# Ledger of designs, part 4: VH-VL binders against o75368

Target 1, 113 residues: o75368
Amino acid sequence: VIRVYIASSSGSTAIKKKQQDVLGFLEANKIGFEEKDIAANEENRKWMRENVPENSRPATGYPLPPQIFNESQYRGDYDAFFEARENNAVYAFLGLTAPPGSKEAEVQAKQQA

## First folded at step 4 (VH-VL; framework fv_socazolimab)

Design b1
Fold by ESMFold2-Fast, scan of step 4:
Structure b1 (fold): chain C 113 residues (1-113), chain A 119 residues (1-119), chain B 109 residues (1-109)
Amino acid sequence: as target 1 above (113 residues)
Amino acid sequence: EVQLVESGAEVKKPGSSVKVSCKASGGTFSSYAISWVRQAPGQGLEWMGGIIPILGIANYAQKFQGRVTITADESTSTAYMELSSLRSEDTAVYYCARDEYWGSGMDVWGQGTTVTVSS
Amino acid sequence: QSALTQPASVSGSLGQSVTISCTGSSSDVGGYNYVSWYQQHPGKAPNLMIYDVSKRSGVSNRFSGSKSGNTASLTISGLQAEDEADYYCSSYTSSSTWVFGGGTKLTVL
């Protein structure tokens, strides 16, 4: 299952928009996911901090939400998600099989071969 | 070069409150964790709590829960620590310190603010 | 009170090595790789020396950190007069807080 770590208390309009963008995409495409609020739940914050790979930490400070996982596998932050959307490779980015008949499914099949 | 500059010394009566400020200059503020650490005369370091300003998240040590409030104003790059219901045991030097990841260690420290609580 | 346990004082001669221990439990030192070491000279703010087992940029290679079970250690080799200071360990806890050790006064003889 896809897990998205977010911060409900963030005052940053940029973070709020990025979170909404990720969650909105998942909802629109009927992809099952769990929201993990790091602001409301201390255990979620600890887990995210421990599981975002060190080489994926930003050059400037704390890893910022949204942070995306498939089960316990780190998928990326908003920038990685955005790049995947631009390349029509979001399902691959999430570690999922694209819907049958889609252009992404065709590309994904070629990558697997 | 990042610097943290704290507000000036305070003398307070028991039962009052004190609010110490910590202004960051020369580098990143909002996405770093800012902790408050105090040191009573001749005693060791004691962590009070911290905040990650861009996330609006603050955590407090159990000993200070209910008495300490840590806030930040990102527009002025300033963090605040307010301690209420002051006791003589709260006489200490209060430091703010920057931690890049809430785990990477506190790499930049303010100069310390002396708070004296006496009747 | 759940402060981490450090010896109150340690002593070493110029050019020798000393090791300062920091003992906690599985809910702090033993459970997390987030142990830091700080040096404090009289009248000054603490200075971060070690995070986990990595030295802070600009800190002498004479300083090293290690951890085994519930005990973290700071080792200072080739002792110099300027190393005389108080040293504090700090660890993350299962309560998502930080806790400091009681501090160790290092005397260089």
Scores: ipSAE 0.232, ipTM 0.724, lowest interface PAE 2.9, mean pLDDT 83

Design b10
Fold by ESMFold2-Fast, scan of step 4:
Structure b10 (fold): chain C 113 residues (1-113), chain A 118 residues (1-118), chain B 109 residues (1-109)
Amino acid sequence: as target 1 above (113 residues)
Amino acid sequence: EVQLVESGAEVKKPGSSVKVSCKASGGTFSSYAISWVRQAPGQGLEWMGGIIPILGIANYAQKFQGRVTITADESTSTAYMELSSLRSEDTAVYYCAREPDYYGMDVWGQGTTVTVSS
Amino acid sequence: QSALTQPASVSGSLGQSVTISCTGSSSDVGGYDYVSWYQQHPGKAPNLMIYDVSKRSGVSNRFSGSKSGNTASLTISGLQAEDEADYYCSSYTSSSTWVFGGGTKLTVL
């Protein structure tokens, strides 16, 4: 299952907009997901911090939400999601099979044949 | 480059509260964590807690849970540490320090002396 | 909740090397790569010298960090008079907190 780590208490409009963009995409495409709120739950905050890979941590401060996982596998942050969306590769980015008939599904099928 | 400037010394009565401020200048404030560390006379360093200002999330050492409150005001680039129910054992120098991700505390304030006496 | 274990004091002669140990458990030093070392001169705030095993920019090459199992070490080579100070280690913990060592007073003979 897709898990999105978010911060409900953030005063940053940029963070709130990025969170809504990711969640809105998942909802619009009927992709099942769980929200993991790091503001209200210390264990969620700890897990996110420990499981964002070293080479994906920013040079300036803590990893900021949204952070995206499929089960326990790190998929990326907002910038990675945005790039995947621009490249019509969001399902691959999330570790999912694209819907039948989509451009992404055709690419996935060819790579596996 | 970045500097942290703490508020002035405080003398408090047992049972009162103290609120120390830490103003950041010359660098990025909101996405770095600000930690509070105290040092009693002749003793070692003790981490009290920290906050990530942009997230509004604070985390506390178990020993101080319930007595310490750490907040931040992004508009003034200032972090605060409030310690309640003061005891003589709380007499210490209180430091704020910037923590970038997992590197530890790379920039420190000058320290605020808090004396609890009656 | 306990402080990390450091020797209370260590001493070395000018030009020699000294090593300060910092011992914890699997829930801090042994479990995380985020052990840092701080130098504190009397009356001054601590100064970050080493984070994990990497030297902080601007810090002399005489300072180096290492870690094995539940023990981290700070080594200072070519001891100089200005190295006299208290040294503290610090580690991230499984509770998403930081813990400091008890501190080591270094005397340069």
Scores: ipSAE 0.045, ipTM 0.670, lowest interface PAE 4.6, mean pLDDT 83

Design b11
Fold by ESMFold2-Fast, scan of step 4:
Structure b11 (fold): chain C 113 residues (1-113), chain A 118 residues (1-118), chain B 109 residues (1-109)
Amino acid sequence: as target 1 above (113 residues)
Amino acid sequence: EVQLVESGAEVKKPGSSVKVSCKASGGTFSNYDISWVRQAPGQGLEWMGGIIPILGIANYAQKFQGRVTITADESTSTAYMELSSLRSEDTAVYYCAREPDYYGMDVWGQGTTVTVSS
Amino acid sequence: QSALTQPASVSGSLGQSVTISCTGSSSDVGGYNYVSWYQQHPGKAPNLMIYDVSKRSGVSNRFSGSKSGNTASLTISGLQAEDEADYYCSSYTSSSTWVFGGGTKLTVL
């Protein structure tokens, strides 16, 4: 299952918008997911810290929400999600099979022909 | 290089309150915790509380029994620590310090001396 | 919450090694790998020396940290005059707070 680590009480407009973009995409495409709120639950914050890979962390400070996982497998942050969306590769980014008739499935079919 | 600059020294009467500021300059503010640590004359370091500015989460040490409030204004990159109902034993140097996600406090303010006297 | 237990003072001669202990419980030092060590010279703010139990914060490799059970240790080898200072340990706690040790005054003889 897709897990999105978010901060419900964030005062940052940028973080709120990025969270909305990710969650909105998943809802619109009927992709099942769980929200993991790091603002309300310290264990969620600790887990996120420990499981974002070193090469995906900022040089200083902590990784910012949203952070995306499939089960316990790290998929990426908002920038990675946005790039995947622009390339019609979100299902691959999430570790999922694109549904038949989707834009991504169409692109993949054309590239494999 | 990030620096933390604290407000100036204060002399207060017992029963009053004090609000110390801590301004971050240079570098990124948003992905760090800010802690407040005090040190009474000749005594050790004591953690008062901390805040994660972007999440609006503040945690406090039990010792102060509801008289400490820590806030942050992200637009000015400034954290605040307000201590009310001051007593003579609150005479101390008050430090703010940056903490990058359980790393330890790697950048410290210069300290603000608060003297509580009658 | 009470402070972590450190000896009030330690001393060593130039070129010797000294070790400073920091003892807590399973709800702080024993429960987490978030132990830090700070050096403080008179009139100055503390300086981070060690974090995550054993990682150096840009300081000389003469400084090393370790932990066994509920006790963390800071070892300073090849003592130099400038090492004379107060040393504090700190640990994260099960209450989502930080706690400092009582501090240790190091005298370099």
Scores: ipSAE 0.279, ipTM 0.737, lowest interface PAE 3.0, mean pLDDT 86

Design b2
Fold by ESMFold2-Fast, scan of step 4:
Structure b2 (fold): chain C 113 residues (1-113), chain A 118 residues (1-118), chain B 109 residues (1-109)
Amino acid sequence: as target 1 above (113 residues)
Amino acid sequence: EVQLVESGAEVKKPGSSVKVSCKASGGTFSSYAISWVRQAPGQGLEWMGGIIPIFGIANYAQKFQGRVTITADESTSTAYMELSSLRSEDTAVYYCAREPDYYGMDVWGQGTTVTVSS
Amino acid sequence: QSALTQPASVSGSLGQSVTISCTGSSSDVGGYNYVSWYQQHPGKAPNLMIYDVSKRSGVSNRFSGSKSGNTASLTISGLQAEDEADYYCSSYTSSSTWVFGGGTKLTVL
């Protein structure tokens, strides 16, 4: 299951838009996911901090939402998600199998062979 | 490089309130937490609370719960700590400090002396 | 709301090593890897020396941190005169707060 760490009370318009973009994509494509609110739940904040890899953290400050995981495997932040969308590789980015008949599915099938 | 500048010294009467400011310059204000730590004369450091402006979250030490309020204004890159119902034992130097991602407090303000006396 | 337990004072000679302990419980030092150490000279704000138990904050490699169970330790090797100061440990807690130790005065002989 895809987990998206978000901050419901963030005052940042940029963060709110990035969160909406990620969640909207998952919903539009009928990909199951769980929202993990770091603003309302301190355990979610601590878990996110401990599980975002050090090379994916900002030089200073908190790892900013949205942060994306497949189960407990880190997938990336908004920038990584956006780049995957531009490259038509979102399912691979999420660690999922692309829908049958898509260009991405064809590429994945050839890699498995 | 981030620098924190605190407001000036205050002399207050018992039962009043004090509000200390902490202005950040250099770097992105909202991307880290600001903690407030006090030190009474000849005593140790005591954490009062902190705020993460980007998340809109503030947490307080139990000793100060109900008496302390920590806020932030992102437009002026300023954090505030208000302590109410002042007592003589609240006489201390009050520090603000930057705390990035549970990192610990790596940049400190110069401290604000608050004296509570009648 | 008890402070973490530190010795009130420690002393060492120039060039020697000293270790300062910081003891808490499973709800702070023992439960988290968020232990920091601060150096404070008279009249000055504290300076972060160590964070995340053992990571240096740009300070000399003479300073090192460790943790075993509920006790964190700061070790200063090759003692220099300027190391004379008060040292405080701090830990994150299960209540999502920070707590400081009582402080240790280091005297360099």
Scores: ipSAE 0.193, ipTM 0.713, lowest interface PAE 3.6, mean pLDDT 86

Design b3
Fold by ESMFold2-Fast, scan of step 4:
Structure b3 (fold): chain C 113 residues (1-113), chain A 118 residues (1-118), chain B 109 residues (1-109)
Amino acid sequence: as target 1 above (113 residues)
Amino acid sequence: EVQLVESGAEVKKPGSSVKVSCKASGGTFSSYAISWVRQAPGQGLEWMGGIIPILGIANYAQKFQGRVTITADESTSTAYMELSSLRSEDTAVYYCAREPDYWGMDVWGQGTTVTVSS
Amino acid sequence: QSALTQPASVSGSLGQSVTISCTGSSSDVGGYNYVSWYQQHPGKAPNLMIYDVSKRSGVSNRFSGSKSGNTASLTISGLQAEDEADYYCSSYTSSSTWVFGGGTKLTVL
């Protein structure tokens, strides 16, 4: 299960847009996911902090949502998601198998041939 | 380097309110927690509450629930602490302090003296 | 009073070591690795010395932190005159708040 850590109370337009971009992609492609709201739930905030890898944390400040996991495996932040999307590699980024007939499956098949 | 500059000393009457400001320099203001900690003369440190501006999260110590409001204005990189229904026991130095990701409070303002007397 | 228990005072001789304890519960010190230690000289704002068990950059190697169960400890080795100050522990809590200890006055003899 894909888990997306978000902050529902954030007033940041950038964070809101990034969260909506990730969630919108998952919904549009019918990928199952759970939202984990760090603003409403301290346990979610603690878990996210402890499980974002050290080299993916800012040098100072809080790690910012959205943060993406597949089960307990860290997949990345918005920048990593955006890069994966630009490279037609979002399913691989999420740790999922691209659906047969998808653009990503076609790209992967072409690279492996 | 991040610096925190607090507003000047205040003298208030019992029953009034006070609003202290804390201006941060540097582009990292929004992603840090800003805590408010007070110290009455000769007494220890007391955490009042804090805010993480970028996340819109504010938390308050139970003792101050209903009397304290902590806000932030990201456009001016300024955090505010408003304490209402002032009593003589609220006479203290009020500090703002930056807390980066549960590290503890690594940068402190100079402190604002608030005196409550009739 | 504060939620975390510290001795009101502690004393040590020049060159010796001293340890200050900070005791809480499983909902603060025992449940989180978010204990901090602050040094405060008269008339000054507090200075962060230790976060969890790690020394803050720029702080002398003579300062060290440790934690066992519900008790955190600050140890100062090779005591110097300038170490004379008030020391406060602080911990994050299960209520998403911070709590301070009552403070310990260190006297260097």
Scores: ipSAE 0.259, ipTM 0.732, lowest interface PAE 3.1, mean pLDDT 84

Design b4
Fold by ESMFold2-Fast, scan of step 4:
Structure b4 (fold): chain C 113 residues (1-113), chain A 118 residues (1-118), chain B 109 residues (1-109)
Amino acid sequence: as target 1 above (113 residues)
Amino acid sequence: EVQLVESGAEVKKPGSSVKVSCKASGGTFSSYAISWVRQAPGQGLEWMGGIIPILGIANYAQKFQGRVTITADESTSTAYMELSSLRSEDTAVYYCARWPDYYGMDVWGQGTTVTVSS
Amino acid sequence: QSALTQPASVSGSLGQSVTISCTGSSSDVGGYNYVSWYQQHPGKAPNLMIYDVSKRSGVSNRFSGSKSGNTASLTISGLQAEDEADYYCSSYTSSSTWVFGGGTKLTVL
């Protein structure tokens, strides 16, 4: 299961737009996911901070939403998601199998040949 | 390089309130949290609460819940701590400090002396 | 709630080592790896020495932190006169708050 850590009370329009972009993509492509609200639930906030790898943390050490996991495996932040979208590699980014007939599935099949 | 500059000393009457400001310069204000810590004369450090401006979240130590309010104004890069229903026991130096997540409080303001006397 | 337990005072001679303990419970020191140590000279704001139990905040390698169970420790080796100060530990808690220790006055003889 894809888990997206978000902050429902954030006053940042940038964070809200990034959250909406990630969640909207998952919804439009019928990818199942769970929202984990770090603003409403302090255990979600703690878990997110403990499980974002050190090499993926900003120099300040403050990981900002959205943060994306597949189960407990860290997948990335918004910038990583955006890059994956531009490269038609979102399913690989999420740790999922691309749907048959998709552009991503065709690229993956060709690379394994 | 981040610097925190606090407002000036205050002398208050019992039962009044005080609002101390903490202005940040350098770095992105919203990317870290601000804590408030006080120290009464000859006593130890006491955490009062903190705010994570970008998330709109504030947490308070149990002892101060109901009396302390911590706010932030991102447009002026300023955090505030308001303490109400002042008692003589609230006489202390009040510090603001930056804490980038769970990292620890790495940058401190100079402290604001608040004296509560009749 | 009570502060974390530190000895009120410790002392050591120039060039020797001292260790300051900080004891809590499973709901703070024992439950989380978010222990910090602060040094405070008279009339000055505190200075962060150690965070995340053992990571140095740009300070000398003479300062080291550790934790075993519910007790965190700050060790200062090669004591210098400038180390004479008050030392405070702090820990994250299960209530998503921070708590400080009572403080330890280090005297360098």
Scores: ipSAE 0.120, ipTM 0.674, lowest interface PAE 3.6, mean pLDDT 84

Design b5
Fold by ESMFold2-Fast, scan of step 4:
Structure b5 (fold): chain C 113 residues (1-113), chain A 118 residues (1-118), chain B 109 residues (1-109)
Amino acid sequence: as target 1 above (113 residues)
Amino acid sequence: EVQLVESGAEVKKPGSSVKVSCKASGGTFSSYAISWVRQAPGQGLEWMGGIIPILGIANYAQKFQGRVTITADESTSTAYMELSSLRSEDTAVYYCARYPDYYGMDVWGQGTTVTVSS
Amino acid sequence: QSALTQPASVSGSLGQSVTISCTGSSSDVGGYNYVSWYQQHPGKAPNLMIYDVSKRSGVSNRFSGSKSGNTASLTISGLQAEDEADYYCSSYTSSSTWVFGGGTKLTVL
């Protein structure tokens, strides 16, 4: 189960667009996920802060949504997601097996050839 | 380079309210939390609460629940702390300070003296 | 009011080392690696010295931090006259709030 930590009340249009980009990808590819709203739920905010790895935390800022987990395993932030999309490696990024006939599976086949 | 500049000293009567401002310059405050910390004469530091502007939330120390309101105006890069039902023991220097959730308060305002007297 | 316990005062001579303790519980100091130390000179705002228990905030390497169980410590080596100040610890809490220690006055002899 993919969990996406988001902030529903964020005033940042950049954050809202990044959140929608991640959620839209998951919806379009029929990947099951749970939204975890850190703005409305204090326990979600606390859990996200504590579970984003030390080396993935900004030196002088807090982790900003969206933050992506598979179960309790940290997968990355928006920048990591975007990088994975550019490289046709989103399923691997999420810790999932790419479906047969997907662009990612196709790229994997070409790389092995 | 980043500075927090607070509003000027206030003298208030018991039962009134005070609103202190904290303006960020040289950078943005939206991606950082802003805390309010007070210090009574000769006493230690006391955390009152903070706001995380980018998330649209504020949280408060239990002692100040119901009396303190912390807000932010992103268009002017200004945070506010309003304390109501003032008592003589609210006489203190009030500081604003920025922090990320895990980091300490790395930039502090100069402090605003609030005196509550009859 | 403060929830974390610090000694009211400590003293050391020039060039000596001094250690200031900050004791809490499993719901603050013992439960999280989010302990900070602040230096305050008379009439001035506090200055961040240490964050995340042991990370220096652009200050001299004479300042170091550590934690064992429910007690965090600030150690200042090679004491200089300008180190004379009040020192405060702070910690994140299980209630998603911050709490300060009572403060320690450091006298450099």
Scores: ipSAE 0.138, ipTM 0.679, lowest interface PAE 3.6, mean pLDDT 85

Design b6
Fold by ESMFold2-Fast, scan of step 4:
Structure b6 (fold): chain C 113 residues (1-113), chain A 118 residues (1-118), chain B 109 residues (1-109)
Amino acid sequence: as target 1 above (113 residues)
Amino acid sequence: EVQLVESGAEVKKPGSSVKVSCKASGGTFSSYAISWVRQAPGQGLEWMGWIIPILGIANYAQKFQGRVTITADESTSTAYMELSSLRSEDTAVYYCAREPDYYGMDVWGQGTTVTVSS
Amino acid sequence: QSALTQPASVSGSLGQSVTISCTGSSSDVGGYNYVSWYQQHPGKAPNLMIYDVSKRSGVSNRFSGSKSGNTASLTISGLQAEDEADYYCSSYTSSSTWVFGGGTKLTVL
């Protein structure tokens, strides 16, 4: 299961837009996911803090939402997601198999050849 | 070179409220938690609550729930702590402190003395 | 809720070591690795010494932190006169709050 850590009460337009972008993509592509709200649930915030790898943390402050996991495996933040989209590699980024006949499946097959 | 600059000393009557400000100067603000900690004369440190401005959340110690409100204005890089229904036991130095995500409070304001007396 | 338990005072001689304990429960010190130690000199704001149980905040390597069960410890080796101060521990809690210890006055003999 894809888990997306978000902050429902964030006043940041940038964070809200990034969260909507990730969740919108998952919804549009019928990818099952669970939202983990770090603003409403302190345990979610602690888990995210402990499980975002050191090399993916900003030098100062919080790992900012959205943060993306497949089960307990860290997949990345918004920047990583955006780059995966630009490269037609979102399913691979999420640790999922791209649908047969998709552009991503075609690209991935070509790269593995 | 980050500094937290707190508002000046206050003398208040019992039953009134006080609002202390904490302005971040010379550095970043929004991605950190800002905690409020008080210290009564000759006593220990007491955590009151925190706010994480970028996430829009605040949480309070049980002792202060219902009397304390912590807010932040990101446009002015300022956090506020308002304590209501003041009693003589609220006489203390009130500190704000920056906390970068469970790190601990690494940058402290100079403290604001609040005296509650008739 | 309840403050963490620290000895009210400890003392040590110049050049020796002292250890200050900080005892809580499974709902704070025992349940989380978010323990910090602060040094406070008279009339000054506290200074962060240790965070995440054992990580130093730019302070001398004479300061070290540890935790076993419900008790965290701050150890100061090679005591110097300037180490004389009040020391406070702090821990995250299961109520999603922070709590300070009662504080320990260190006297350097």
Scores: ipSAE 0.108, ipTM 0.687, lowest interface PAE 3.8, mean pLDDT 85

Design b7
Fold by ESMFold2-Fast, scan of step 4:
Structure b7 (fold): chain C 113 residues (1-113), chain A 118 residues (1-118), chain B 109 residues (1-109)
Amino acid sequence: as target 1 above (113 residues)
Amino acid sequence: EVQLVESGAEVKKPGSSVKVSCKASGGTFSSYAISWVRQAPGQGLEWMGYIIPILGIADYAQKFQGRVTITADESTSTAYMELSSLRSEDTAVYYCAREPDYYGMDVWGQGTTVTVSS
Amino acid sequence: QSALTQPASVSGSLGQSVTISCTGSSSDVGGYNYVSWYQQHPGKAPNLMIYDVSKRSGVSNRFSGSKSGNTASLTISGLQAEDEADYYCSSYTSSSTWVFGGGTKLTVL
């Protein structure tokens, strides 16, 4: 299951838009996910902080939502998600198999063979 | 480079509250955690709590829960720490410090002396 | 009482090495790789020296951090007069908070 860590309390328009972009994509493509609010739930905040890999942490500041996991496997932040969308590689990015007949299924198959 | 500048010394009566400010200049403020740490005369450092301004998230050490409130104003790059129901044992130097997610507190304010006397 | 245990004082001669220990539990030092070390000179704010086992940029290579089980250590080699200060460890906890050690006064003889 795809888990998206977000902060409902953030006043940042940029963060709010990025969170909605990720969640909207998952909803539009009927990809099951769990929304994990780090603002309302201290355990979610703790888990996110502990599980974003060191090499994926910013040189400055707190890792900012959205942060994306498949089960407990880190997939990336918004920038990684956005790049995956540009390259028709979002399913691969999420650790999922793209739907048959999609542009991404073609790209994914080419990577394997 | 970031500098943190704290408000001036305070003398308060027991039972009152104090609000200390911490203004950041010269670099990133909102995406860092801003912690408050105090030090009583001749004693060690004691962590009180933090805020991440861009996220609107604050947490507090259990000892201070119910008495401390940490807030921030992103428009002025200023964090605040308010401590209520002051007692003589709250006499200390209060520091604000910037913490970039588990890195440790890399930039510190100069400290604000708060004296609680009758 | 501090949450993390440090010796109250340590001493060493110029050019010698000293090690300062910081002992906690599995819910802080032993459970996380987020131990920091701070140097404080009299009348000054603390300065971050080490985070985890990494040295802060601009800090002398004479300072190093390590951790084994529930104990973190700060080692200072080639002691110099300006190293005389109080040293504090700090650790992240399972409650998503920070705690400090009681502090160690280093005297350079």
Scores: ipSAE 0.298, ipTM 0.748, lowest interface PAE 2.5, mean pLDDT 85

Design b8
Fold by ESMFold2-Fast, scan of step 4:
Structure b8 (fold): chain C 113 residues (1-113), chain A 118 residues (1-118), chain B 109 residues (1-109)
Amino acid sequence: as target 1 above (113 residues)
Amino acid sequence: EVQLVESGAEVKKPGSSVKVSCKASGGTFSSYAISWVRQAPGQGLEWMGGIIPILGIANYAQKFQGRVTITADESTSTAYMELSSLRSEDTAVYYCAREPDYYGMDVWGQGTTVTVSS
Amino acid sequence: QSALTQPASVSGSLGQSVTISCTGSSSDVGGYNYVSWYQQHPGKAPNLMIYDVSKRSGVSNRFSGSKSGNTASLTISGLQAEDEADYYCSSYTSRSTWVFGGGTKLTVL
């Protein structure tokens, strides 16, 4: 299961937009996910911070939502998601098999050959 | 170099409230946590709560839950701590401190003395 | 939550080593790698010395941190007169809060 850690209370328009972009992509492509609100739930906030790798944290401050996991495996932040989307590699980024007939599925099939 | 500058000393009556400010300069304000820590005369350090301004999230120590409110104004890079229903036991020096992603509190304000007297 | 347990005082002679303990539970010290150590001289704000097991930039190599189970330790080697101060540990908790130890007065003999 894909888990997306977000902050519902953030006043940052940039964070809100990035969260909406990730969640919107998952919904549009019918990818199942769980939304984890770090603002409403202290356990979610604690888990996110403890499980975002140190090399993926900003040099100055807290790891910022959205943060993306497949089960407990860290997949990346918004920048990593955006780059994966630009390269038609979002399913690989999420640790999933691309849908049949997609350009990403074609690439994955060639890698297996 | 990041600096935190706190508001001036206060003398308050029991049952009143006090609001201390902490202005950050010289670095990133919004993505760091700002914690409030107090120290009564001759006593140890006591964490009251903290806020991550960019997330709009504040956490409070159980002892202060319902009596303390921590807020931030990102436009002025200022964090606030308001403590209500003041008692003589609230006489202390109140510090604000910056905490970057579990690094510990690496930059501290000079402290604000709050005296509660009848 | 109760404060973390530190000895009220420790003492050591110039040039010797001293260790200050900080004991909590699995919900703070034992559960997290986020124990910090602070030095406080009279009339001054605390100064961060150690975060987790790393020294803050500019802090002497004489200061080191360690953790085993529910106990974190600060070790100061080659004691100098300037090390005389109050030392506090602090840990992140399972409630997403911070808790301080009761503090230890270090006397350099």
Scores: ipSAE 0.150, ipTM 0.707, lowest interface PAE 3.2, mean pLDDT 84

